# Ledger of designs, part 297: VHH binders against o26223

Target 1, 191 residues: o26223
Amino acid sequence: MKLLWTSQHIKVTVHIDGKVSKMDVLEAIKTRRSIRKYQDREVPEELIDKILDAAMCGPSAVDERPWHFIVVRNREMLEKIPEVHPYGAMVKDAPVAIIVCCDSSLEKIPGFWVQDCSIASQNILLAAHSLGLGAVWTGVYPLEDRVEGIRRLFSIPEHVIPFSVIPLGYPAENPGTRDLFDPDRIHLEKW
Below, E stands for the ipSAE of ESMFold2; O stands for the ipSAE of OpenDDE; V2 stands for 0.75 times the mean of E and O plus 0.25 times the DockQ between their complexes.

## First folded at step 19 (VHH)

Design UA3 (framework vhh_lunsekimig_d3; at its last look DockQ between E and O 0.90; V2 from the best seeds 0.00; counts 0 for: pae E 2.1 > 2)
Fold by ESMFold2, look of step 19:
Structure UA3 (fold): chain B 191 residues (1-191), chain A 122 residues (1-122)
Amino acid sequence: as target 1 above (191 residues)
Amino acid sequence: EVQLVESGGGVVQPGGSLRLSCAASGFTFSEYQLYWYRQAAGIERELIATITTGDSTWYVDSVKGRFTISRDNSENTMYLQMNSLRAEDTGLYYCAAMYSETFYGSPTFDYWGQGTLVTVSS
């Protein structure tokens, strides 16, 4: 069953295959938290497929869709990521990580690939959350040492730029929600 | 007022041990990534240990196996147990914190302590 709200602020409640993945878009955005502790439980391939499908639904500059994704499940490789990314210590404890990359040969408008890959990265976080998983975006680009380190580690070609590493798994922590709305950041008609 | 305060530094012989503490006031540690840095005279600060909100740890190779980072969120305190100290470990030790909703780890942090001096003398 599908139920739609017809006001200017649309709240959509959707039943998909009877799964517990039913979540309002605004609820998903407001309740998503960075999760750095994971259960000892594998993430099914089907959930990764759904997450990557969502990642590719984002808009992109001139529809260039420059993104590529590396799915990492191998323990030895996950354990090596902190060697080149010391602020990503939790990656070695995750059952899986997704590396978001830009293929610069697909770039149609120079420089917008950062926005494109940021959109894909945020969609991964939201989709994971809606499926009962926890994730965190760990930054790679524009930090040259991290970019070079990840490129070497995963044999990424010179024309492909690793943008972010996103470990994910079933959460083993619950940091709670926050109210961050700040009306002083809103400017009507002009600054 | 938001503060990080290190303590436990001092003078120790090579091969000795020290336990550093970093106590927080004005914010809740459980929402922060926590870090230890050290700075020898005339040198840039070096990241030596990290602990995530999920208790994952990382150590630079020069201290691995000798130093242990830990946190006690109920006491808003982080610790660094330093064993088998060497002359090269002499320096000013800083704790640092970065908010959990960050995707960029960096030597630029939300909060820094003032440092506690560790001197390993011959």
Scores: ipSAE 0.587, ipTM 0.831, lowest interface PAE 2.1, mean pLDDT 88
Fold by OpenDDE, look of step 19:
Structure UA3 (fold): chain B 191 residues (1-191), chain A 122 residues (1-122)
Amino acid sequence: as target 1 above (191 residues)
Amino acid sequence: EVQLVESGGGVVQPGGSLRLSCAASGFTFSEYQLYWYRQAAGIERELIATITTGDSTWYVDSVKGRFTISRDNSENTMYLQMNSLRAEDTGLYYCAAMYSETFYGSPTFDYWGQGTLVTVSS
């Protein structure tokens, strides 16, 4: 009985080297790189919706799903982000950015929201890559200056914690792939 | 061995110009975000300019319009063109590098230079 895993192949046409290829999940994970250069090209809303859908599909502690997302396309706002986040210089050059936030009022187990938002952020990166976009995770939390900077800039309520800023766009750089498998980090049954 | 070596510092009059260089070796230069820091006497080290792997740049307000950061990956070198120099620009200038897959900015970087001294005085 061949379990036909009808993998709903989301035909994400990823233009890798000009070829539209179907990217499976392992391929997406293995080939993903931080992308900090983008084409002068808008990202369709449909792709952002797919990315955000993916972002919300990750697990969370006690299924608390504490995440919120701010989608930023306004050029003025994109240009202001580096003023409070110097390591996010590329954000001003991206057509869009997603700010991942935690609503602390939704937290059920203390401290797990960091894991929840991390999973959401990583899913954004993977989804973006699978869709032929480039993205990079710029850390906000737990650096207080960045947290407060982003909070002020976007009028984020006190009970909501900005976690990451993720610029996205069609990639204009190709840093290549990495092979980081290390069998020495694998322990069988015990340390 | 990994090295970052700053050069181009010196004594200059107010309103003058200097061009700093940071020569890198021992790592894949093109895969790193690059940074200029400076430290004046008695003052904490401050970030003054950054350039990403994608050539996006950032400047601290005090140097905007006067300083230009750039990189040449073919030469493994980062530059800082400093124009209209002021007395307050005096300090030790450091270059730093951070790997592209580092997703949060830390005061600790992968690599630091030893610094080059810039003195702006009449």
Scores: ipSAE 0.690, ipTM 0.860, lowest interface PAE 0.7, mean pLDDT 91
ESMFold2 (binder alone), look of step 19: mean pLDDT 80; pTM 0.793

Design UA4 (framework vhh_lunsekimig_d3; at its last fold request DockQ between E and O 0.76; V2 from the best seeds 0.73)
Fold by OpenDDE, fold request of step 20:
Structure UA4 (fold): chain B 191 residues (1-191), chain A 122 residues (1-122)
Amino acid sequence: as target 1 above (191 residues)
Amino acid sequence: EVQLVESGGGVVQPGGSLRLSCAASGFTFSEYELYWYRQAAGIERELIATITTGDSTWYVDSVKGRFTISRDNSENTMYLQMNSLRAEDTGLYYCAAQYSETFYGSPQFDYWGQGTLVTVSS
């Protein structure tokens, strides 16, 4: 049992068989951080599958489930993503990225696909974190240059809208814990 | 008070080198994505280099191979090493910072410097 002491004193119990114990949902939410530095280590397909499973478990408007996912492991393609997404520099250094897309033909209620894909994206982040991976949401939509750049790069059909690019990997940084609770943002019964 | 202060600008001949610095204070520097922008006279401000919290870097094509962005979190300072300077590199150079817990990379940043002038002229 190698106890990796992260500076956050988060005991990640790495089982000898490489299985990472899942943390509970509240822990995942509270301790998740955007991770932009990754180890030189491949992410097993099994973990990606689990992450994608989680991505598809969120609610969507009228259960429209418009999301599609492109899993990118090709090094050349990962390196090209920052060319069309300058604020996604870390993607080129990640072992894998997931591109979350919306198939507009599946949309039933106009405009809600953004919420659908946001939920999917957040679930990816939480699932990744719970599995001992680091990830970051790099926004694509609604920035036209990024949307079209990713579209062209991955030959995405016109009716499919790239929404986010999420690089993933074993974390090589520890940003620390956030305390963002603000009671002033809570209103009881009335504003 | 939050501050970003650029320095290192000046007049240099074509082919010359400059090193810009951006000294940060008043915020947790290590938790911010960092950016260099430049603005030439009569031209819109452009992103030229970025460095993530994880030290991943990005460059606009026109500066690739010539400019190097770096950061020193211990000194709360970002740098831009500029080599093989060209006349077209002339402009006001800005540093910017954006908090890392964002999915919105945009020209709208949390903090901006005042800029440092770089003039490349024979």
Scores: ipSAE 0.749, ipTM 0.885, lowest interface PAE 0.7, mean pLDDT 91
Fold by ESMFold2, look of step 19:
Structure UA4 (fold): chain B 191 residues (1-191), chain A 122 residues (1-122)
Amino acid sequence: as target 1 above (191 residues)
Amino acid sequence: EVQLVESGGGVVQPGGSLRLSCAASGFTFSEYELYWYRQAAGIERELIATITTGDSTWYVDSVKGRFTISRDNSENTMYLQMNSLRAEDTGLYYCAAQYSETFYGSPQFDYWGQGTLVTVSS
């Protein structure tokens, strides 16, 4: 639901015909699942903007913020991604995908860009879920054939490294939640 | 305990058809990415078909239009319908399954069957 702010504040509008999803962050983390089946329904540009805003909120090594994002909606391009990424078959069925990239010219310390782009990628998954969308992270880096295939397909320059492809859309499946807590992974004070 | 068992292999003439099955026990297929691989003598296993939890499919070029992957989650079974078989299709056919919460994709370190032999000869 949108909230209305009266007098001297930025207005927040409630959308009666659709939902504005509001989800606690811990709920989003615990209930997010990889979604590989999508409704035949467009994702509004405004939701993609919110997701990418969230992606850029993550910390990065020495604040290098090395990420770039390619938003793919073109049907022909989405259908070509599985040709260079066989384990990403669901991308051809998504209304939109986000390619997370590292611009190595922004890198300040070697190798931490992987953590930086991982943080951005996970934020995309959580933000999409909180907005009622489903998404999945399909890995590109460090698999050289996938990196080169995606780089060629999208004309990505040599100094830019495609890291992940994240198809997303309104979900057409519900795999349910999981209870994965394992106390044997927790060590107090020492190993 | 997860187990995968392939069946349906055999000897066929070129141009013939076979249907392979992969049955699972110890888990529900609905949360697994599923794969068919094949291995000819003396070469590395090759990925030939995939099907996602959302039923999206991919095929290697050499089998496109001839092979069809499908799954029946209610029976915990995956299938590979192989039509217009060629001598190059001879080999051991393996099914594999990978839990859906992954970004790696390839099931190299996941569950595998023991294989079912397909021989295409005149």
Scores: ipSAE 0.698, ipTM 0.867, lowest interface PAE 1.5, mean pLDDT 89
ESMFold2 (binder alone), look of step 19: mean pLDDT 78; pTM 0.769
OpenDDE, look of step 19: ipSAE 0.727; ipTM 0.874
ESMFold2, fold request of step 20: ipSAE 0.691, 0.671, 0.683; ipTM 0.865, 0.857, 0.860
ESMFold2 (binder alone), fold request of step 20: mean pLDDT 80, 80, 77; pTM 0.788, 0.795, 0.766
OpenDDE, fold request of step 20: ipSAE 0.719, 0.702; ipTM 0.873, 0.867
OpenDDE, second read of step 22: ipSAE 0.676; ipTM 0.860

Design UA5 (framework vhh_lunsekimig_d3; at its last read DockQ between E and O 0.91; V2 from the best seeds 0.80)
Fold by ESMFold2, look of step 19:
Structure UA5 (fold): chain B 191 residues (1-191), chain A 122 residues (1-122)
Amino acid sequence: as target 1 above (191 residues)
Amino acid sequence: EVQLVESGGGVVQPGGSLRLSCAASGFTFSEYQLYWYRQAAGIERELIATITTGDSTWYVDSVKGRFTISRDNSENTMYLQMNSLRAEDTGLYYCAAEYSETFYGSPEFDYWGQGTLVTVSS
């Protein structure tokens, strides 16, 4: 059930049309685009929960699952992210952002946590898209100025590494799809 | 071939205004994040303003309230309106463009113009 906020005199939860839109996985992968313009519309907490559930379904090196997630809805905090990450200007205009982090105390095999957190980050993008949201992955790690800025802003401890910041919301732009299939990238039997 | 060309630089008195343009050829601006950088003598290039594909903007503190970045995708052109100019704004101004499907978030390995000179001098 969708959470609906009316502009009139009441705040209610209302079923909009009752349909559940199920997007095929291949369609989601092929049609997902980076979205940097969002409607002035709240993203329900239940959708964030679904996205984070999906993020945690990815494989990880030796099942180490090193990921942690910070959900940011506070307007002041969202507005401060561009102060430490100027290339993430759209974050201040998003209703919510997810910060993907690695807890290094959970790392079992050195150096694979980057793959682990990349898998979680991509799953967030795909899950958001399948739910009718738009998102973009703004890189933090391995750029030290961004890592330290985000760590300081969110009081992230030294053993936890902020990896990505992913603003999301209902999209207010439609960049269209791309045809990127390149047969020359496919090698049969050998390079 | 892809090109970015800045224009509109010149000599201006302190407190004056100047409008820079960045015109693109060989690609379409609508799918790019756009940037202005400046370089004073003896100093590395400094990011001063950004505008995303969604028109979100960011400014370095030293230019906030004085400079305005904008884009016109139909003209394949980006602008920097510079007001209340100061001697410290003197330098070579570059535009840069970064493709929208990226998580890197910096144009340092992407397309750059050759720069337009701004001199604030009485």
Scores: ipSAE 0.703, ipTM 0.871, lowest interface PAE 1.4, mean pLDDT 89
Fold by OpenDDE, second read of step 22:
Structure UA5 (fold): chain B 191 residues (1-191), chain A 122 residues (1-122)
Amino acid sequence: as target 1 above (191 residues)
Amino acid sequence: EVQLVESGGGVVQPGGSLRLSCAASGFTFSEYQLYWYRQAAGIERELIATITTGDSTWYVDSVKGRFTISRDNSENTMYLQMNSLRAEDTGLYYCAAEYSETFYGSPEFDYWGQGTLVTVSS
């Protein structure tokens, strides 16, 4: 049975006219791209709240929900992030960034916090995209230099682990969509 | 075939200038973060400059104000303008590219050039 995947080009018409066009979940997933260029435009607090709400809606191990979020709008702090995270150069040009952290004191089972924070981070990306924003996941954990750099910069306590830095803004680039479906990665019933 | 080819290296006196180029082929250049690394003799390779797909730039402190990274997507080429060169800038300079849909943030496992030698000597 040849699954003819008709590549329906979902034209995500980003209506520039302030109306947050809500997209469905599958559309958000399929059309999301890492965005590293942003408009000179502030992101409303309401949108950040919606994004953070989404970030907290994912599952976690035994519902431990170990995540914390630092919302960074201060220009000086945004500009300092690349000093400790060179691969996050775009953060200095974003109007806002979210730092996803794990509070280890909230862990009920060791080690699952990486999955928990990953889910939260991905939800941030998807929510941002669905709201007409661009975002990118810049990995912090498990790279020690980045973890400690962000920790020091934001005075994060030792029991809290910075996990990711996610700059957000209205997108000023359009990388297009990807089709990465690979049927060879699908196994039926057994390997 | 993916290729990154550095050029523009050479011998210059202290205070001199060089412009390095990195010509890319075999991949969608505009969808990659770009990096300049350098390696001096007996020293580990170091990141010295980056430019994102959105043209955000970063520089290591030792080259700030002296080096400028840029990209031309129409030409599939990245540049490094190097001014006020110092003896400590001597080394093999590498360009690297990292695909944009990554959270890792390092071209370690992506594409690298062979390097171009920069020698600053009086």
Scores: ipSAE 0.844, ipTM 0.925, lowest interface PAE 0.6, mean pLDDT 92
ESMFold2 (binder alone), look of step 19: mean pLDDT 78; pTM 0.768
OpenDDE, look of step 19: ipSAE 0.825; ipTM 0.914
ESMFold2, fold request of step 20: ipSAE 0.674, 0.679, 0.684; ipTM 0.858, 0.859, 0.861
ESMFold2 (binder alone), fold request of step 20: mean pLDDT 79, 79, 79; pTM 0.785, 0.787, 0.786
OpenDDE, fold request of step 20: ipSAE 0.826, 0.838, 0.822; ipTM 0.914, 0.920, 0.912
ESMFold2, fold request of step 23: ipSAE 0.687, 0.681, 0.688; ipTM 0.864, 0.861, 0.863
ESMFold2 (binder alone), fold request of step 23: mean pLDDT 79, 79, 79; pTM 0.786, 0.788, 0.788
OpenDDE, fold request of step 23: ipSAE 0.817, 0.827, 0.831; ipTM 0.910, 0.913, 0.916
ESMFold2, last read: ipSAE 0.671, 0.674, 0.683; ipTM 0.854, 0.859, 0.862
ESMFold2 (binder alone), last read: mean pLDDT 77, 77, 80; pTM 0.766, 0.767, 0.789
OpenDDE, last read: ipSAE 0.830, 0.820, 0.840; ipTM 0.915, 0.910, 0.920

Design UA6 (framework vhh_lunsekimig_d3; at its last fold request DockQ between E and O 0.87; V2 from the best seeds 0.75)
Fold by ESMFold2, look of step 19:
Structure UA6 (fold): chain B 191 residues (1-191), chain A 122 residues (1-122)
Amino acid sequence: as target 1 above (191 residues)
Amino acid sequence: EVQLVESGGGVVQPGGSLRLSCAASGFTFSEYQLYWYRQAAGIERELIATITTGDSTWYVDSVKGRFTISRDNSENTMYLQMNSLRAEDTGLYYCAAQHSETFYGSPQFDYWGQGTLVTVSS
């Protein structure tokens, strides 16, 4: 909710409920956790707009920008998602979810849309976190039962591929940070 | 060493109840999604209940209203309360755990218990 860093790091200034908030981008990346418990509190449309703006700022293969987003606030629809994605039970308890999709008619370079939509999905997670929200990426593509289930639920046409479902809300849990740095994964100059 | 140990299985009559436990060690329990699966003879292992780190639950249709999954992070234990048991509920019951930072969902390649046998018979 307020200025968090006074260093050389990249600072992102955002508004949360009429207040300016800053979070260093490295802090956002390192502290983002998958959040599956949400307060009974609506997420303002303005925050969703900021999150989707951030989602669309990512690079894409040949600038193809194949992504589309479905914003789901309807309680009945949110409650149906676990029927086709039993590992996404928390979606029914979220105030809102974003479905990241690829419109294959926008694809210019075959097969890179997965990277494109992954970039958009991660940007959603980071932007949500920087705005004081919690989110989790629930995988849809390439799992065919999940792809077809989500497509049916939301009337998504066959040329549009649902990639991920991202429920989000104000967090009601705090799992803390992880120390995952592993120098054995780093290779200097060669393998 | 990550370990999951089920207990509470046994023989019960139709309409009876059992409470299964899954005791966990070797990881930060509160950071894991937890699952119950069952396997009847000659059938593939079936997901029957899930509970998230946020206590959101899901149940397969055949057990809804009869089974309740729960977790107690202070005891590193997950439970399955099984009521109104039917002969079709007979099988091996497995617990599974998967870290919360997954977007895959299915615990096929994650941690599993050894199973506890539930037999529903007259």
Scores: ipSAE 0.668, ipTM 0.861, lowest interface PAE 1.5, mean pLDDT 90
Fold by OpenDDE, fold request of step 20:
Structure UA6 (fold): chain B 191 residues (1-191), chain A 122 residues (1-122)
Amino acid sequence: as target 1 above (191 residues)
Amino acid sequence: EVQLVESGGGVVQPGGSLRLSCAASGFTFSEYQLYWYRQAAGIERELIATITTGDSTWYVDSVKGRFTISRDNSENTMYLQMNSLRAEDTGLYYCAAQHSETFYGSPQFDYWGQGTLVTVSS
């Protein structure tokens, strides 16, 4: 049991035996941060599968579940993503990225696919964090240049819309936690 | 008060070098993605370089191999080393910052500098 004392007392119990201790959902939500620096370490396929499973567990409008996922491990492709997505610079330094897409042919209620894919994307982030990985949501949609850039790079058909690119890896930074609770944003019964 | 203050601009001959600085204050610098923009006369502002909180960098093609973006979190300062300057590099250079928890990109940022002028002329 190597206790990596990170400066912030987050006891990440890395069980050597590959059993990632289950993080409480509230803990995962509260402690999740965008991670843009990764260790030079591959992410096991098993973890990606778990993350993708989580990504598909969220609700969607009328259960349309329009999401598709491209898992990218190829270094050349990872390096090309920033060429069309400048805000995804960290993708080239990640061991893997997930591209969340919408198949418009699966959309049942117009416009809700953005919510559907957002939920999927957030679940990816939370799942990654709960598994001891770092991830970040890099927005693609609705920026046309990014959408078309990613589409072209990955030969995504026209009816499929790239939504987000999420690089993942073992974290090599610790940005700490945020306290964002704002009681002024809470209204009782009426505005 | 939040401030981004660019410096290091000036007049330089083609082939010359400049180092721009962006000094930040009033916010947690280490939690922000940082950007250099430039705007030439009559041209839309363009993104030229980025550096993430994890020190990943990106460059527009026209400056690749010539410009280097860096950051010093201990000094709350971002830099742009510009080598082999060309006439087309002339413009007002802006620094911008965006919080790490933002997944929305350009052109809206949390903070902008006022810019520093770079003139490359013979």
Scores: ipSAE 0.812, ipTM 0.909, lowest interface PAE 0.6, mean pLDDT 92
ESMFold2 (binder alone), look of step 19: mean pLDDT 79; pTM 0.784
OpenDDE, look of step 19: ipSAE 0.728; ipTM 0.878
ESMFold2, fold request of step 20: ipSAE 0.608, 0.609, 0.592; ipTM 0.824, 0.834, 0.828
ESMFold2 (binder alone), fold request of step 20: mean pLDDT 80, 80, 77; pTM 0.788, 0.795, 0.764
OpenDDE, fold request of step 20: ipSAE 0.811, 0.800; ipTM 0.907, 0.905
OpenDDE, second read of step 22: ipSAE 0.667; ipTM 0.857

Design XC1 (framework vhh_7nfr_2; at its last look DockQ between E and O 0.35; V2 from the best seeds 0.00; counts 0 for: pae O 12.3 > 2)
Fold by OpenDDE, look of step 19:
Structure XC1 (fold): chain B 191 residues (1-191), chain A 124 residues (1-124)
Amino acid sequence: as target 1 above (191 residues)
Amino acid sequence: QVQLQESGGGLVQPGGSLRLSCAASGFKFSRYWMSWVRQAPGEGREWVSSISWKGTYTYYADSVKGRFTIARDNVKNTLYLLMDSLKSDDTAVYYCAKHIYTSRPKTFDEFDYWGQGTQVTVSS
């Protein structure tokens, strides 16, 4: 068993150089894939900040902006998420996860928070991808068992609804791109 | 129950080398960052080095940088510290520590479990 002395002094040059991702928005959208395998690599806080900034830039109903975000880096907590979220197995392997929540007290129009948090979640995915990270949307709402599980695990108040869990990391897989364009889904002027 | 057991300490001359080991049990070793911390007589605990899950990333205190190498074997559930060019100031009890958090370059000062330590003495 070769002790891979990878003495590679990988100077984790935390390239603080916020390399503005040169990825344009259409490229980000078209090339984004769900990533469920992650490298043994830390995600800098600066990238998380950028992702969260993007998450908060989406529109919301009457500008209600009901979203809250829990950033989870604690390993024990990450490992517990799959216990309450059966399709969140990959979360235990991620260096970080973002939980998107709705504060119902911020709702101005009932029900639109789902759209608002969906937009926020999608922006997280796109931003992550544009920054060279992999992510996946694991749905929590509207499944009651998942909602309650995440609520309990993170001591989320009753008026706050966990919506999605999004693990993030540098990708350890490349699933390739897909062409999902379907002209049969396009109707001109009428159905 | 989480257990950390250090070994490999001893008496060495200045300029000498030692290899410390920490046997870990009671938790998923490969899922946690691990660290070495040391405490000299009459001094507080000092962070020495940390290593990521698979060893991809390593961090060192300035005082040991270039002299010490942290490594791990996740199959053996063992953490290592290779200490080269030892100095008298390296004399301390060295502890293996389990890290709580996975991703913060912040001061590695928060650990949930510690070993009993192994004595390293550097003396002429």
Scores: ipSAE 0.000, ipTM 0.238, lowest interface PAE 12.3, mean pLDDT 89
Fold by ESMFold2, look of step 19:
Structure XC1 (fold): chain B 191 residues (1-191), chain A 124 residues (1-124)
Amino acid sequence: as target 1 above (191 residues)
Amino acid sequence: QVQLQESGGGLVQPGGSLRLSCAASGFKFSRYWMSWVRQAPGEGREWVSSISWKGTYTYYADSVKGRFTIARDNVKNTLYLLMDSLKSDDTAVYYCAKHIYTSRPKTFDEFDYWGQGTQVTVSS
């Protein structure tokens, strides 16, 4: 008997909900929490597409839009991230991670790419939350060992700067809502 | 060092039951989706069933729904396929396969390691 090891398309019927979460924007901002525990439920490609669309809707300095995104679903790669990112241990427990990067060749005004990529990163967190997913921002930049470790692991070229790693998935925890408003941080007309 | 070793195959009468096992070693079994794939003589491979890394989500080909049950034991690093109401069309070599990604497979290229297979034969 000779086995034939040929590539074969598996017939898979995937039903996605097709419905966008109906969450008010202020509710999303106020109720989003960092989620570090995830179900082993697959995250549909459509939801990742919606999240990245939202990420790219952010403003940027002089509309430079310096961001690039790496979507990681490879389990072996997710397991390797903690080897170069010690506070990214929960990434191995997620079904998906998004790496937010700056392409420095797209900068139009020096140094504002950090704000630009921060805006994109926060939009990822809010969009994920509105779609019923949980996520957390794990910092890479400006910690050089983390930057270089992530760059090596994902073959990121030297002119591209990995900024953050954002694991996400259906949440397996509920840390609850916090009331963080502090009127002492508000200054009227002057300091 | 990754090894997948199937066992539990054999001869069975139509309508009978059979329980397959796949012993896994050389990787963190509890971190990966796993699948069963079968191949009848002279045929291409056919996906049978998949299970998520904690075992919470299971999926089946239409040809086996309601008759087969996939399960895993993450302590013993073993994947199972309980086959019930067997038919002659179920005759095949059954393979245990390790997923690369964190979702259901779309193509056979999404499996990076395969077992050697175990023969299941259902008399006609």
Scores: ipSAE 0.656, ipTM 0.869, lowest interface PAE 1.7, mean pLDDT 90
ESMFold2 (binder alone), look of step 19: mean pLDDT 85; pTM 0.861

